# Miniprotein binders against F-BAR domain only protein 1 (FCHO1), part 5

Target 1, 248 residues: F-BAR domain only protein 1 (FCHO1), of Homo sapiens (Human) (o14526r1to248)
Amino acid sequence: MSYFGEHFWGEKNHGFEVLYHSVKQGPISTKELADFIRERATIEETYSKAMAKLSKLASNGTPMGTFAPLWEVFRVSSDKLALCHLELTRKLQDLIKDVLRYGEEQLKTHKKCKEEVVSTLDAVQVLSGVSQLLPKSRENYLNRCMDQERLRRESTSQKEMDKAETKTKKAAESLRRSVEKYNSARADFEQKMLDSALRFQAMEETHLRHMKALLGSYAHSVEDTHVQIGQVHEEFKQNIENVSVEML
Below, E stands for the ipSAE of ESMFold2; O stands for the ipSAE of OpenDDE; V2 stands for 0.75 times the mean of E and O plus 0.25 times the DockQ between their complexes.

## First folded at step 4 (miniprotein)

Design a31 (from U6 with W31A A38I E41L I45F M58Y Y65I S72E)
Fold by ESMFold2-Fast, scan of step 4:
Structure a31 (fold): chain B 248 residues (1-248), chain A 80 residues (1-80)
Amino acid sequence: as target 1 above (248 residues)
Amino acid sequence: SPERIQDLQRLIDELRRILEQADEGDPRTLAEALRQVIDLLQLIFEAAERTGNPEAIYRALEALIEAIRAVEDLRQRLEG
């Protein structure tokens, strides 16, 4: 390869490395999502336990007296809120299992990808090797041609002319083989670089699609819980209204 | 760059023109054609290197393979 050709091949290899690095971040983001959901589940569990304690406080209220029915309203509401948050905790724990299952599948895909990367890097090394030899082979052939032409003009002996012809013929054959090796190595390199780029893009798109679906499940679970909490609060207000102030 | 690719193509076209004209030449014309072909090969590779484009390098290598056969043919005609 020429200096500029070598730089071009180097830039393509650098691009490949950048894309591959991005792909390798996928499993890391999957683990980070699982960690985030786990912390969120802990928040819900903590709220549930705290609300259960409030329910016990309401249960220990004065059992005789005009306020007793209102303690029951607080107890019922607190128990229902604790349950809502406990159910969300369980839904989030199930989602974590889905995230981890996807992560395991992702690792298998990445192991296969790593093996294919080795093949691509081998093609890079082959092209580099052939590229380093081609300029030397070319220069040798041109020098042999010039020497042979000089000897022809000098009317040198037939023995000297035959020797020069043999050297030129050997140089031509060597150069032809070097060019064929370069063309083969270049075609293989270009094909593998294209295949790798398309594969990396497909992997990134698939990962983004999976992550969006998992986030959708998270959003749906949270939304369902918020609806239920709203219903519990509405029941709480109605139960207060229903407590009679009349003494029998 | 587009201009450097055009420069390379011009040199390749010149090489092919010389090879085609050499087919009908006398010994003096054949010797001049051989010299021009060798000179153009050097210029073609220098131009290809300046493009930094693998496709340009590929075209230069195709021209080189064609020229190797032509150089051998020209030499045989001059010696015969």
Scores: ipSAE 0.013, ipTM 0.493, lowest interface PAE 7.4, mean pLDDT 79

Design a32 (from U6 with W31R R35E A38W E41L Q42R I45A M58E Y65M S72Y)
Fold by ESMFold2-Fast, scan of step 4:
Structure a32 (fold): chain B 248 residues (1-248), chain A 80 residues (1-80)
Amino acid sequence: as target 1 above (248 residues)
Amino acid sequence: SPERIQDLQRLIDELRRILEQADEGDPRTLREALEQVWDLLRLIAEAAERTGNPEAIERALEALMEAIRAVYDLRQRLEG
């Protein structure tokens, strides 16, 4: 019975799988952000089209009469509001392209991470195998030593003593190689495990940083549009005041 | 080197203490625990190498695997 293998290595391999699956969620969140911005852009485009239709109502107002200048003020304001929202739509569409480009970069990073995880899992398998063989190699060496001592105590032939010594020397060399292999496998496993863990942390931190930057661009575009809308409104108020009422 | 084995055990104990404390913590405590865990993983691996003792190395490997699983769980709690 390999208590070491049963209690440790099988479940440790599962742990690596779970950690790797967490990394896959990054690209999914990037696509979800693109989808959200796309829906937001559709809202802006819909508003723009609706305002353009409203502007047409103002432009079709009675051309002859004292109210005609005010219909022109409504038309100009409505057209400018439609344009503000259309420009935001375009900015959001450009941002979607940036998000998708980043998504492609993340898929490339994901592929590299998969290769690293496979390498780490291979190191775990190698270490597990060596760990199972080391106690057996040690036991074999001890048994060869005991056999050699027993034969020396007994009145045995020189040929049998020589044979026992050869077996002991071979067992000693086998044990030495098993220890060297264990030390090498352990060092490789420890290094790859730490590299994978640090790489995973760096990937998540980098992803969050990129997502924050993309949201910052979104916020800036919205803020810029709000400023433009405010300017359109101030112009609207001024244009109303500029219509003269000199009829008396 | 009994001193090196004791140093390794101290690091493993500190790691487990941080993980246990994080289970009862607020989000800020969880984030701080995650940062400390990554540093301890490296220190534990380095200490294990310096012992050259197979039993101590097995103990360190178990602690490293426990920590990686715990980091995953703690991160899920911060994100969820």
Scores: ipSAE 0.000, ipTM 0.133, lowest interface PAE 13.9, mean pLDDT 73

Design b2 (from UA with W31L E41M Y65F; at its last look DockQ between E and O 0.02; V2 from the best seeds 0.00; counts 0 for: pae O 9.9 > 1.5, pTM O .749 < .8, placed apart)
Fold by ESMFold2-Fast, scan of step 4:
Structure b2 (fold): chain B 248 residues (1-248), chain A 80 residues (1-80)
Amino acid sequence: as target 1 above (248 residues)
Amino acid sequence: SPDKITELKNLIRKLEDILNQAREGNPRTLLDALRKVAELMHLIIDAAEQTGDEDAIMKALDALFQAIRAVSELRDKLNG
C-alpha cells in the first residue's frame, strides 16, 4: 500500500537503533574494566601485606644459629617480593585513574551524541508529519482544478471564475510547498542517518583503540613486575649459594 | 486544451528521462539530476492545472508521486 508508511521508516530506524545500542555499551565496558583492575590491585595488595608479615617471621629467626645467614636471605627476598607487589598495586591504582578519566571524557562525548540522536529523531517526526500532508495537498489540488474546469464549462460569471482560479493557484502553491517540505525533510533525515552511522562507527573504533591501549598498559605493568619478581628470585638463589659452609 | 496536454506530456517525459539517467549514473552527477527533477516537478504541477483535463491531471499527479518515491530511493542509494 503506502510507500510513506512503516516499511520506509522501520528499516532505517532499526539500523540506527542497533548501532546506537552498541555505542551505549561503551561506557559500561569502561566501568567494567576499572572494576576488573580494582579487584586485581586488591589481590596484589593482599599478597604484599602477607609477604611483609612472612618477612617478620624470617627476621625473628635464631640469630646465633648456623642457619642465621639463611634467615637473612629469606628476609631480604620476602621484603623485595612484598615491594614488587606493592609497586604493582600502585601502578594498577594509577591505571584505574586513567580508565576513570577516559570514562569521564567518554560520558561528555556520549552526551553530545545523545543530543544529536534527539535531532535525528526530530527529523523522523518532521518527515512523518510532512508525509501525511502530501496526500491531502494532492487531493485539494485535484479538487480545485476540477472545480475550476466545471465552472469554465458552465459559463459562469467572471467573478466566480476569478475566485476559482485564485483557489486553484493557492492549492498549487500548497502542493509545491508540501513536495518541497517532503523532499527537504527526507534529505535531512537521510543525511542525519548517514552522519549518525559514521559517527557511531568512529566512536566504536575510538573506544576499541582506547580500551586496547589501557589493556596494553595493564599488560606492560604486569610484565614489568613479573620480570622484577624473576630478578628477586634469581638474587635469592645466588645469595643462598654465597653463604659459606666452611666452619666459622 | 490539446496543446497544454501535449506540453504536460513533454514535461512528464523529461522527468522520466532524468530519473532514468539518475538511476544509471554515478553519484557525482546524481545531485544535479535530483535538482533538475525537483524543478520539473514544480513545472508539472503548473502545467497540469492549465490542461483542465481530469485524466491529464491525474496522470501528472501519479508521475509526481512516483518521482517523489524515486528521489527517495536514489538518495538512499547515494547514502548507502
Scores: ipSAE 0.122, ipTM 0.665, lowest interface PAE 5.4, mean pLDDT 82
Fold by ESMFold2, look of step 5:
Formats: sequence, structure tokens, C-alpha cells
Structure b2 (fold): chain B 248 residues (1-248), chain A 80 residues (1-80)
Amino acid sequence: as target 1 above (248 residues)
Amino acid sequence: SPDKITELKNLIRKLEDILNQAREGNPRTLLDALRKVAELMHLIIDAAEQTGDEDAIMKALDALFQAIRAVSELRDKLNG
């Protein structure tokens, strides 16, 4: 038996419970994640517009004249920062589309989970049916054996002994057949449980990969923007350093 | 549909009663109970899908969870 199969079922269904929780909360958590990203995109867009306003103020500002070259440095920096945050807004809007697509795929997971549970219960129904036959076959065989022993103790005629022996042999064959059916149903049940664990584990791994990809995309977009902001700051410092006193 | 929601609640309660009674028993008692649960599960799934109600579908998933947990308990008892 595989270690995964024992882990999935043997920890009071821990693997299935994780998958089930994901399936149960999937539509809700997908919407909440999309809403969170949407709010972050709104924050970034607001920031972008504010920086664009500062850029206009720098170009048309009240103190223009004496410090005009320095105000131009502010204008350029503010424009570039506005663009950085606008680009992040666009990346986040694209990510929202990916998150919503994942939400649609979670409906498919509901169907797969339902189908797997039903197929597992089918194996239980087969096992239950053959298990109900086994006690009856065993009781019949034991009754034939007791009848045969009683007749032997009573020194019964050979004809009656032969009839009792025939009934016992028929009961033994019926019992053997029932045991074989039970063993086969038991093996099929155990194989189904293993197959179910493997399929559920695959679903869980796929879910984790999707979640990591979504979170990674968010983190990457934010990181790229922070790198760009740092570059804008370095350009700002260089532009200040390049301003000539005679230009003031 | 309110009629299907009422039917679903009754079916789920019946499933819960069967499982609660069987948990105190031996492996054969649990196996017999799960046979009844398997038949009942078809009715639960049908009723939930006919409602179109997300809450009803979630309740049916809760019932599926209870059933599969009981199957795992059966497997453990049979290996026991």
C-alpha cells in the first residue's frame, strides 16, 4: 500500500478534508481574492492620478522662474511615477481575469469530488451485498454440519447419512463461493480507496499549483513596480546632480 | 424550490441519524449503514442539484464529506 494512500485516509481524512475545504470555500475565496486585488488596483490608479496632478503642478507651479530647472526635474519624476503605478494597475486588472478563471475551474472540482465519492460508495454497496450473503452461507453450512453429526451419533441408516453428507457438501461449496465473492469485493474496495486517494491527491496538488501561480503573479507584479520606482528615484538623483548653478 | 430544500433537509437528517447509530457498532454494522447511506446519497445529490440553490449544494457537499469519512472509518475497522 502506497504511503500517500495511508496518509490521505489514515490521518482522519486530512487530505480529503483539505480538498473539501478548498472546494467548499472556492467560489467565496476566489471572489474575495479578486476583490482584494481590485482594491489594490484602485489604490494604484489613485496614486497614479495623484502623481500626474503633481506633474502638472510642477510644470505650471506658482514658484516657476527662479527654480524652473528644479521644477522640471520634479515634473519628470512625477510623470514617471504615475506611469509606474498605472502599469501596476493594468497588471493587476489582468490578474483579476486569471483569478476569475480559476473560480470557474473550481466548479469543475465540485463535480469531480461528487463523482469520486459516488464511485467510492458504489464499491461499498458491492461489499455490503456480498457481506450479507456470507453469514447466511456460513450458518447454513454450520447447520448441515450439526445435522450430520447428530445423525452420526444416532447411528442412522446409510441412506440418511448419504443425504446429509450431500447437503453438507452443497453447503460447503456455497460457502466457498461466498467467501470468494467477499474476498474479491474486499480487494476491489481497497483498490478503489487507493485510487480515490491518488485522484484526490492529484486534485490537491493541482489546487496548490494554481494558488501558488496566482500569488506568484501578484508578488512579481508588485516587485517589478518597486524595481521601476527605484530606477525613477536614481534618475531623479542624477537629474538633480546635473542641474547647473548657472541654469538657476 | 422550497419543496426540494425541505426534501433535502429531511434526507440529510436521515443520513446523519444512520451514521450516528452505526458509529457505535462493529465493522459489519457500519458497512450495513453505509449501504443505506449510498442509496440515500443519490437522492440527496438529485434534490440538491434540482434546487439550483448554492446553500443546498453546500449542504449536499457536507453530506458527501460525512459519508466519505465514514467509509474511511470502515476501511480502518476492516484492517483493524
Scores: ipSAE 0.375, ipTM 0.769, lowest interface PAE 2.5, mean pLDDT 81
Fold by OpenDDE base, look of step 5:
Structure b2 (fold): chain B 248 residues (1-248), chain A 80 residues (1-80)
Amino acid sequence: as target 1 above (248 residues)
Amino acid sequence: SPDKITELKNLIRKLEDILNQAREGNPRTLLDALRKVAELMHLIIDAAEQTGDEDAIMKALDALFQAIRAVSELRDKLNG
């Protein structure tokens, strides 16, 4: 029983810090998402540049001979692929801006929550302080009651009994005040804790919704590009088929 | 009343159960646990007050502090 009391009164109220840390992870995940999308965009840009180089290589193909028209098909397809990947790069770069903007908004929201956290932690400290005093006030009252009862048993003078009674009444009033302070500190803590918990939950839910939306936008951009790439491949096949052996 | 003390004990056990569930260690579970802890805090306190027993009130406080500590320890384990 005693062990739990001592560690809670120790330096850092870690419980509320848990909620606060979970909330602090929001901006971190947002940054990590931005970094991931940035790396993907770099890969797509590199691929686009490589396809553009491949198109140039195709254009340098021997213009003489029956195979020349096929080099043009390779050139056109490579250029179109390069453009598809470049467009994806652009879409991803725009998405990164949206992710980073959201990250900035999160940081503003987190600053406001920090103030609420501090207020809740202060309420815990006040409650803690009162809780430590309450047993002492109770013990003092009980000791005064025992002293008064002892004096009554010893048939002590009425003057001494009156003094003992006065001390007991004062101890009782001190205990009552300690209980009232405790109840007030507790009520304040409960309210702040509940409000903070609800706020943190709402923040997390909102964060997850935004992250899902950003991931959806990422997936959609990639999918759209793959559809376009598929079209370029079909056009390539058709162009090859249209190049008859007789035209070569 | 004996009934109110029993109610308080039941609420404290419920609090302990929620804390044990929070040990699964995902942030969402922790948040849910903390919310439930906050809700139970009010109920525990109300039950303790209704006992009119200062010792019951102190036990309720101790349970609440233990709950907050347990959540804190769980966090430290998750971050560590």
Scores: ipSAE 0.007, ipTM 0.264, lowest interface PAE 9.9, mean pLDDT 78
ESMFold2 (binder alone), look of step 5: mean pLDDT 80; pTM 0.739

Design b3 (from UA with A38E E41L M58W)
Fold by ESMFold2-Fast, scan of step 4:
Structure b3 (fold): chain B 248 residues (1-248), chain A 80 residues (1-80)
Amino acid sequence: as target 1 above (248 residues)
Amino acid sequence: SPDKITELKNLIRKLEDILNQAREGNPRTLWDALRKVEELLHLIIDAAEQTGDEDAIWKALDALYQAIRAVSELRDKLNG
């Protein structure tokens, strides 16, 4: 399996910018999930309130009629259904708090990424500075070599040749150090960019895992509520059967 | 600032154009292109910092990273 760090820069139209932009969508998706669950909770709360009103209709049924025991069965069932949906509303509200708490942790992680921009800018500024020094060091070295060769051809004094040789050796050492500084600065900048890319990939993977877990909690809460609703319905059927016809 | 973002975008495009020309050119054209790329690094960094826009800065860093890698590849080609 291909690693991001190994193949990222080899893929056309899949640059660092695309990864960074994707990472920035993370907090947006977290807020969108919270908004979705909030609307879903409102549906459940609305259902609960409507069932509570329906229960009142059953409790206002004819109290002296032969149907009175069946109105009580409707009232009990309607109240229990209202409670099931109200409990789901509360579970979803708690899940919203979990989503928002995760969002706050995302903001901290994203703030660290913004701070790393400063470090990477510093690295590239160093690289830029050293890059500008290389042509100057190279030119100086070449000029010293040319001067030494000119003096050799003119058959100048040994003292003057020795001075030219010393200047050339010093220029060569300066060039070597400039090359080493450039290579180090380049490596540092490249490493920081690669580290950022790997970190962004890890952030996306972590975000997807967190979102899946939150959706799992949502699914579990809904499933639990469906089970409870099923139990309320079974009790409703049993309560109907328990009303005696012999008293009517 | 929008003007600074536009300036940065133009510098990045100029950098990309120079690198593309260098990849297809003769050795003398390649050396000239490498020198121009080195000169542009400072201008791109300055422009990026002046934007104050994080997205623009990361776009500039991505372009610089790509350019530095391309320069290394071109240097290897010239030396081989």
Scores: ipSAE 0.108, ipTM 0.604, lowest interface PAE 5.6, mean pLDDT 79

Design b6 (from UA with I45L A48L M58F)
Fold by ESMFold2-Fast, scan of step 4:
Structure b6 (fold): chain B 248 residues (1-248), chain A 80 residues (1-80)
Amino acid sequence: as target 1 above (248 residues)
Amino acid sequence: SPDKITELKNLIRKLEDILNQAREGNPRTLWDALRKVAELEHLILDALEQTGDEDAIFKALDALYQAIRAVSELRDKLNG
C-alpha cells in the first residue's frame, strides 16, 4: 500500500486520525499562502509609492543649468521602477484571487470527505461492538457444552439431557450468527479504511500539485519583474550616455 | 472421526504458531490471526449443515473456542 496506508493500522486507529488531521491542515496552508502573498504585495506597493515620491524630488531639481538633463534621467528611471513594482503588486493581487478560489473549491471537497470519514468511523464502531459480542457468544456455547458433559457423566434423566442438548444447539446457532456478523463488519471496516487511505493520499497529492502551481505563478511574476528592472537600468545607462558634455 | 480430530489438531498447531508470532508485539499479525480464526470457525459451523455427526462437530467447536479464547486474552493484554 501507499505511504498513507502504512499508517492506518497504528495502535487504536491512531494512524487514521493522524492522516485525517494532516488532510484537514490543507485549507489552513492555503489561507497561509494567501496571507504571505498579501504581505509580499504590500512590500511592493510600499516600494512603488516611495519611488514615486523620489521621482518628484528629481523633478524639482534645478530646471536651468548643465545638470538639468541628468535630473530628467533620474526622474524617468525612478518613475519606471515605481511602475515595475506597481505591476508586480497587481500580479500578486491577482494571484491572491487564484489562491482564494482554490480554497473555496478545496472546502467543498473537504465537506464531502467529512461525510465519508463519518461512515468509516461508524464501521469502526460496528466492528468494535461485534468484536465484544463474539467472545460472549463463544463463552455461552462453551458453558452449554460443559453442562451437557457434566450431565452425561452423572447419568441424568433423558429429559434433562434433551433439555441441555437443545440449549447447546441454540447456543451454536447464536455463535454462528455472531461469526457471520463479525466477518461482515470486518470486511466493511477493511474496505472503508482502505478507501479512506487512498482518498487521503489523493487529496494530499492534489493539494501539493495546486500549491506548486501557485508558487510557480509567484516565481514567474517575480522573475518577470526582475527582467523589467534590468531593462530599466540598461535604459538608464544609455540615457546618461546620451547627455552631451559639450558647452554650447 | 479420526480425520476431523487430526484436522482440529492441525488447526490448534496453526493457532499456536500465530500466537507465538503475535507475542513478538506486532498488532498487525494479531488482527490477521483473529480474522483467520473466525474464518476457520465459520467453515466448521458450515459443516453442521452437511453432516449428522453433531457430537464430533460440537467437540471440535469446543476445542476451537479454547484456542480463540487464548488469542482474545492475548489481545486484551497487549491493549491493556
Scores: ipSAE 0.000, ipTM 0.098, lowest interface PAE 24.6, mean pLDDT 72

Design f1 (from F9 with E14S R18I I22L R25Y E29M E53I R57E D60R E61L R64W E68R)
Fold by ESMFold2-Fast, scan of step 4:
Structure f1 (fold): chain B 248 residues (1-248), chain A 80 residues (1-80)
Amino acid sequence: as target 1 above (248 residues)
Amino acid sequence: SKTLVIRIEGVSPSQAEIIRELAEYLAQMNGWTVTFERHGDTLEIHVTGTSDIDLREFIRLIIWIMEREGIDYEVEWRES
């Protein structure tokens, strides 16, 4: 186990799996944002339609009555309010398209991430395998050395000594190769774990920036509509004031 | 390929729809194939993947969603 793995990833790479799971939740929040905006747009559309119906009621007022000019002011104001809310509905629908487009781009990034995660998990398996085999190579080498020493003490023939030396040299070479494989597997594992952690952090930060920008667009659309509603209201008050009360 | 079946009991229609939508969205992103069967208040989720790692990740994610919603669950592993 590496220092990095021991410190950040925990037993059996639990930390890696937790961070990856968090990254995979990004697309869920993107869909949830689209759903929220869709419901909000429905509220605005419902208001718009209801206000338009109310405007028609004002239009049924008596055209020749003393109050007729004020009914006209109510109708115009009601129609303008309906249009303000309909315009917000359209802006929110366009924002939903932006959210969904971001979701599609997010999918491409997540496909690449998934491929790199598979590579990292493969490195974990390779390291595990080599780690299990290395002690056996060490034990074999030590056994060959002990056999050679035993034969030396027994005053064995030169041919037997030469055979033991050859076996020991072969075991030493095998051990050297096993150590090299372990060192390579460990280095690959450590590098891929570090790369994955940095990539996950970058993905989370990028997602948060995108979500903040989309929420900012939502806020601006709502604010613009409130400003327009305020202007409609000021016009309404002025139109009331302009109706003459003088009777001749 | 391998097929994983998750059986969830005591699920309301709204809970089933939430689970379905989130599972479909995540399956599409990860290249998994997912299908759903509903029988009363029981929901069965069938997912087919090409690797044990993919199916293990699907299990972790769906269990997290189910636990968040306070739903009882049972998981079956089927090879194909």
Scores: ipSAE 0.000, ipTM 0.061, lowest interface PAE 26.1, mean pLDDT 77

Design f2 (from F9 with E14I R18E E21R I22L R25W E29R E53S R57I E61L R64Y E68M)
Fold by ESMFold2-Fast, scan of step 4:
Structure f2 (fold): chain B 248 residues (1-248), chain A 80 residues (1-80)
Amino acid sequence: as target 1 above (248 residues)
Amino acid sequence: SKTLVIRIEGVSPIQAEEIRRLAEWLAQRNGWTVTFERHGDTLEIHVTGTSDSDLRIFIDLIIYIMEMEGIDYEVEWRES
């Protein structure tokens, strides 16, 4: 999303925390996907077991007589249907392993991200510290200038004037260094904030691509199984038609 | 590819026919080759496929059917 840059420079770095919080939700969504697929697999396994039990009603004690060929058709179809749902169960269990594997890779990427975030937060602290010290250096310099001006107006000795001049010069040098440190800290802060925003955007985009791919695998497995179920049903209809009315 | 042999003991002729029918259906659906050999109460199922994952699914499905029928079985993995 292009929205990352617009929010990143928010007051008191609130935008940074919001974006980082969003990134940290990634691994949670990966776990939630695994949980969803696990529950879905349980539904399929339950259906498979129930159909297998139902098939035994057609197999055990199947009535002798005109209906017997149709009971056989029910038995075969029921067994195949149970197997279709069991196959989906196994495919979904394999997909869970893929989701969990991605989750492990994601945790490694997030560990590196956490280390980079610490670096960015350090830059924030440095800028904060320099920002608080700069006014003190400026005030000290101004006070030295005022003292030097006062001594000039009071017809003070050359020794006293030289001393005041030295103090003012040292204060000026200190202020110059403080300004330089502020400018450097500000530039470092701005660069690291931008780098973090781009990293967060890349991580969110990569996560979305991985989640879409995993969901695509889920959809494919379900679709393939539904096609197979449709084929089993079509065979069931054909097998019914193949039973002669003379046998009914 | 590997050939997997499944030996099932204590199988009635009716049970052997049911197992054969289901195994043939699974094989055709997945493009596997399956052959059967019966000796008394023992049924041997030989299956050849290109993927170990596919063979595992076949094993799971056949085992599921065997367990529901209460049939003893032995699985033997042979590479040819």
Scores: ipSAE 0.005, ipTM 0.433, lowest interface PAE 10.4, mean pLDDT 80

Design f3 (from F9 with E14A R18L E21F I22L R25I E29M E53L R57E R64L E68F)
Fold by ESMFold2-Fast, scan of step 4:
Structure f3 (fold): chain B 248 residues (1-248), chain A 80 residues (1-80)
Amino acid sequence: as target 1 above (248 residues)
Amino acid sequence: SKTLVIRIEGVSPAQAELIRFLAEILAQMNGWTVTFERHGDTLEIHVTGTSDLDLREFIDEIILIMEFEGIDYEVEWRES
């Protein structure tokens, strides 16, 4: 079946708790991703603002001098770079909203999962309790059998023998019911443990898929920006070459 | 018929289910009638049996489980 299934079947109750703890860490990693992207967006916004300021410096160059066309080249290039980084900032801000939206969905899924986890833990407790009672019901039955046998040997009255027989029959029925309860509790425990293992696996796989998709969006946005920056740089080189050095 | 009421405080959902299940088993084993009432984290078990001896056997078993789980409890005796 899976990694989680193997750990559930091979480990004691502590294995279940460890796996459930792992699932509960999902929302934390989602928050950490949002924080990372937020810091990255701040870097891009800072660059954009600094480059816009640098563009204004280029605009303040000597307007009528022979160098004026090159100041214009710097200004145009700086403005375009500022825009590229501003656009990336906006894309990253949108991605943060997607990450947070996923986080909200994740918490709702975890709330539903908690109800099923409580059910699984209840099955564990029920099985534990029945396991404790089964030996006691066996002992009670055996004690009633021994009492009935002793009374049979002691030339006891028929009324006392009938009473002992009734008690033994009730103890036998109780033992039978205890065995049935144990078998039912064990079957329920095994089924719920399997269901929990499969659910935890599905939740972790879903989380990994979502995180990969979000990182993919991040990578795509960065890649698009790098392509645009490369184009701005090529235009910058061409614009430099187009400035004439000959004056009529 | 005689009725025993056991009030158990500070129980988790898992503990409440365990207590209910064990009380049901004991009741079925001895031909008793059991009902439950829950008020928040408090669980009341009402057990009706035919003799004081039967009900003492019930409380002894439940007490052992309560003590093992570290659960506080109170017992109230009512005749009917």
Scores: ipSAE 0.000, ipTM 0.098, lowest interface PAE 19.8, mean pLDDT 74

Design f4 (from F9 with E14L R18E R25L E29F E53A R57L D60F E61L R64I E68M)
Fold by ESMFold2-Fast, scan of step 4:
Structure f4 (fold): chain B 248 residues (1-248), chain A 80 residues (1-80)
Amino acid sequence: as target 1 above (248 residues)
Amino acid sequence: SKTLVIRIEGVSPLQAEEIREIAELLAQFNGWTVTFERHGDTLEIHVTGTSDADLRLFIFLIIIIMEMEGIDYEVEWRES
């Protein structure tokens, strides 16, 4: 019984207290992740718009003359870079929606968890009630024993003795039932307290796994953009090579 | 608001710290305010709640948890 306290409340670094605190910080970290991705998406959108503007500059750069084909190469490259970063912006905006959706689910899970903890408080109330009854049952039993002993000393009638014996037996039964109720309420409380701790741990582990998955999606989206940028650059070099230097 | 004062005797420094941590956890969960004073092997806890039922629940919770820990103690409390 005290075993739960020893392993549950005695663990300072990874005990119930630390897990409960961490769980309360979950929604905050989810919001912070959404904010970070939102700012990152803004950077990508700004880059995309800037590159599109540069593409227009290339379009207006001396359309006639020997250098015109190279301005076209700059334009094509700039437009494609703008598109790469615009696509990343959209992917990040979609990821923000996923993060916010998870945040909503997380809040519902926290609400349900809080409601279930009320069941632990109910178990405490039951244990409290039984705990109050146990001393009363004990005192009543002792009083009945003392009364029966007094009557025995006074050499009272057989009917009075039988009555006292019956009262003592009923008091003993009540005490036994009170002890059983206390033990049951105690076991229920201990189990629910352990269940709460395990629930908090599971929630924190689930949150960490979910955050890692979201970060993985972020990393993949960024990687895809890097690959596309590399392809655009290779095409840029090839287009330069293909510009003819012959007069015609 | 109502204030409950709980005095716990016969606790070691380690036990007093465990009781403090448990009391703070319960206070945070229920929106109560708790303060502590330690003098030798005596720990005094002041808890401020919003109702008599809250304060009674607090003392029952702390006593039950101390029993779970196997802490040897004497507890006195008063409403003030």
Scores: ipSAE 0.000, ipTM 0.139, lowest interface PAE 15.0, mean pLDDT 72

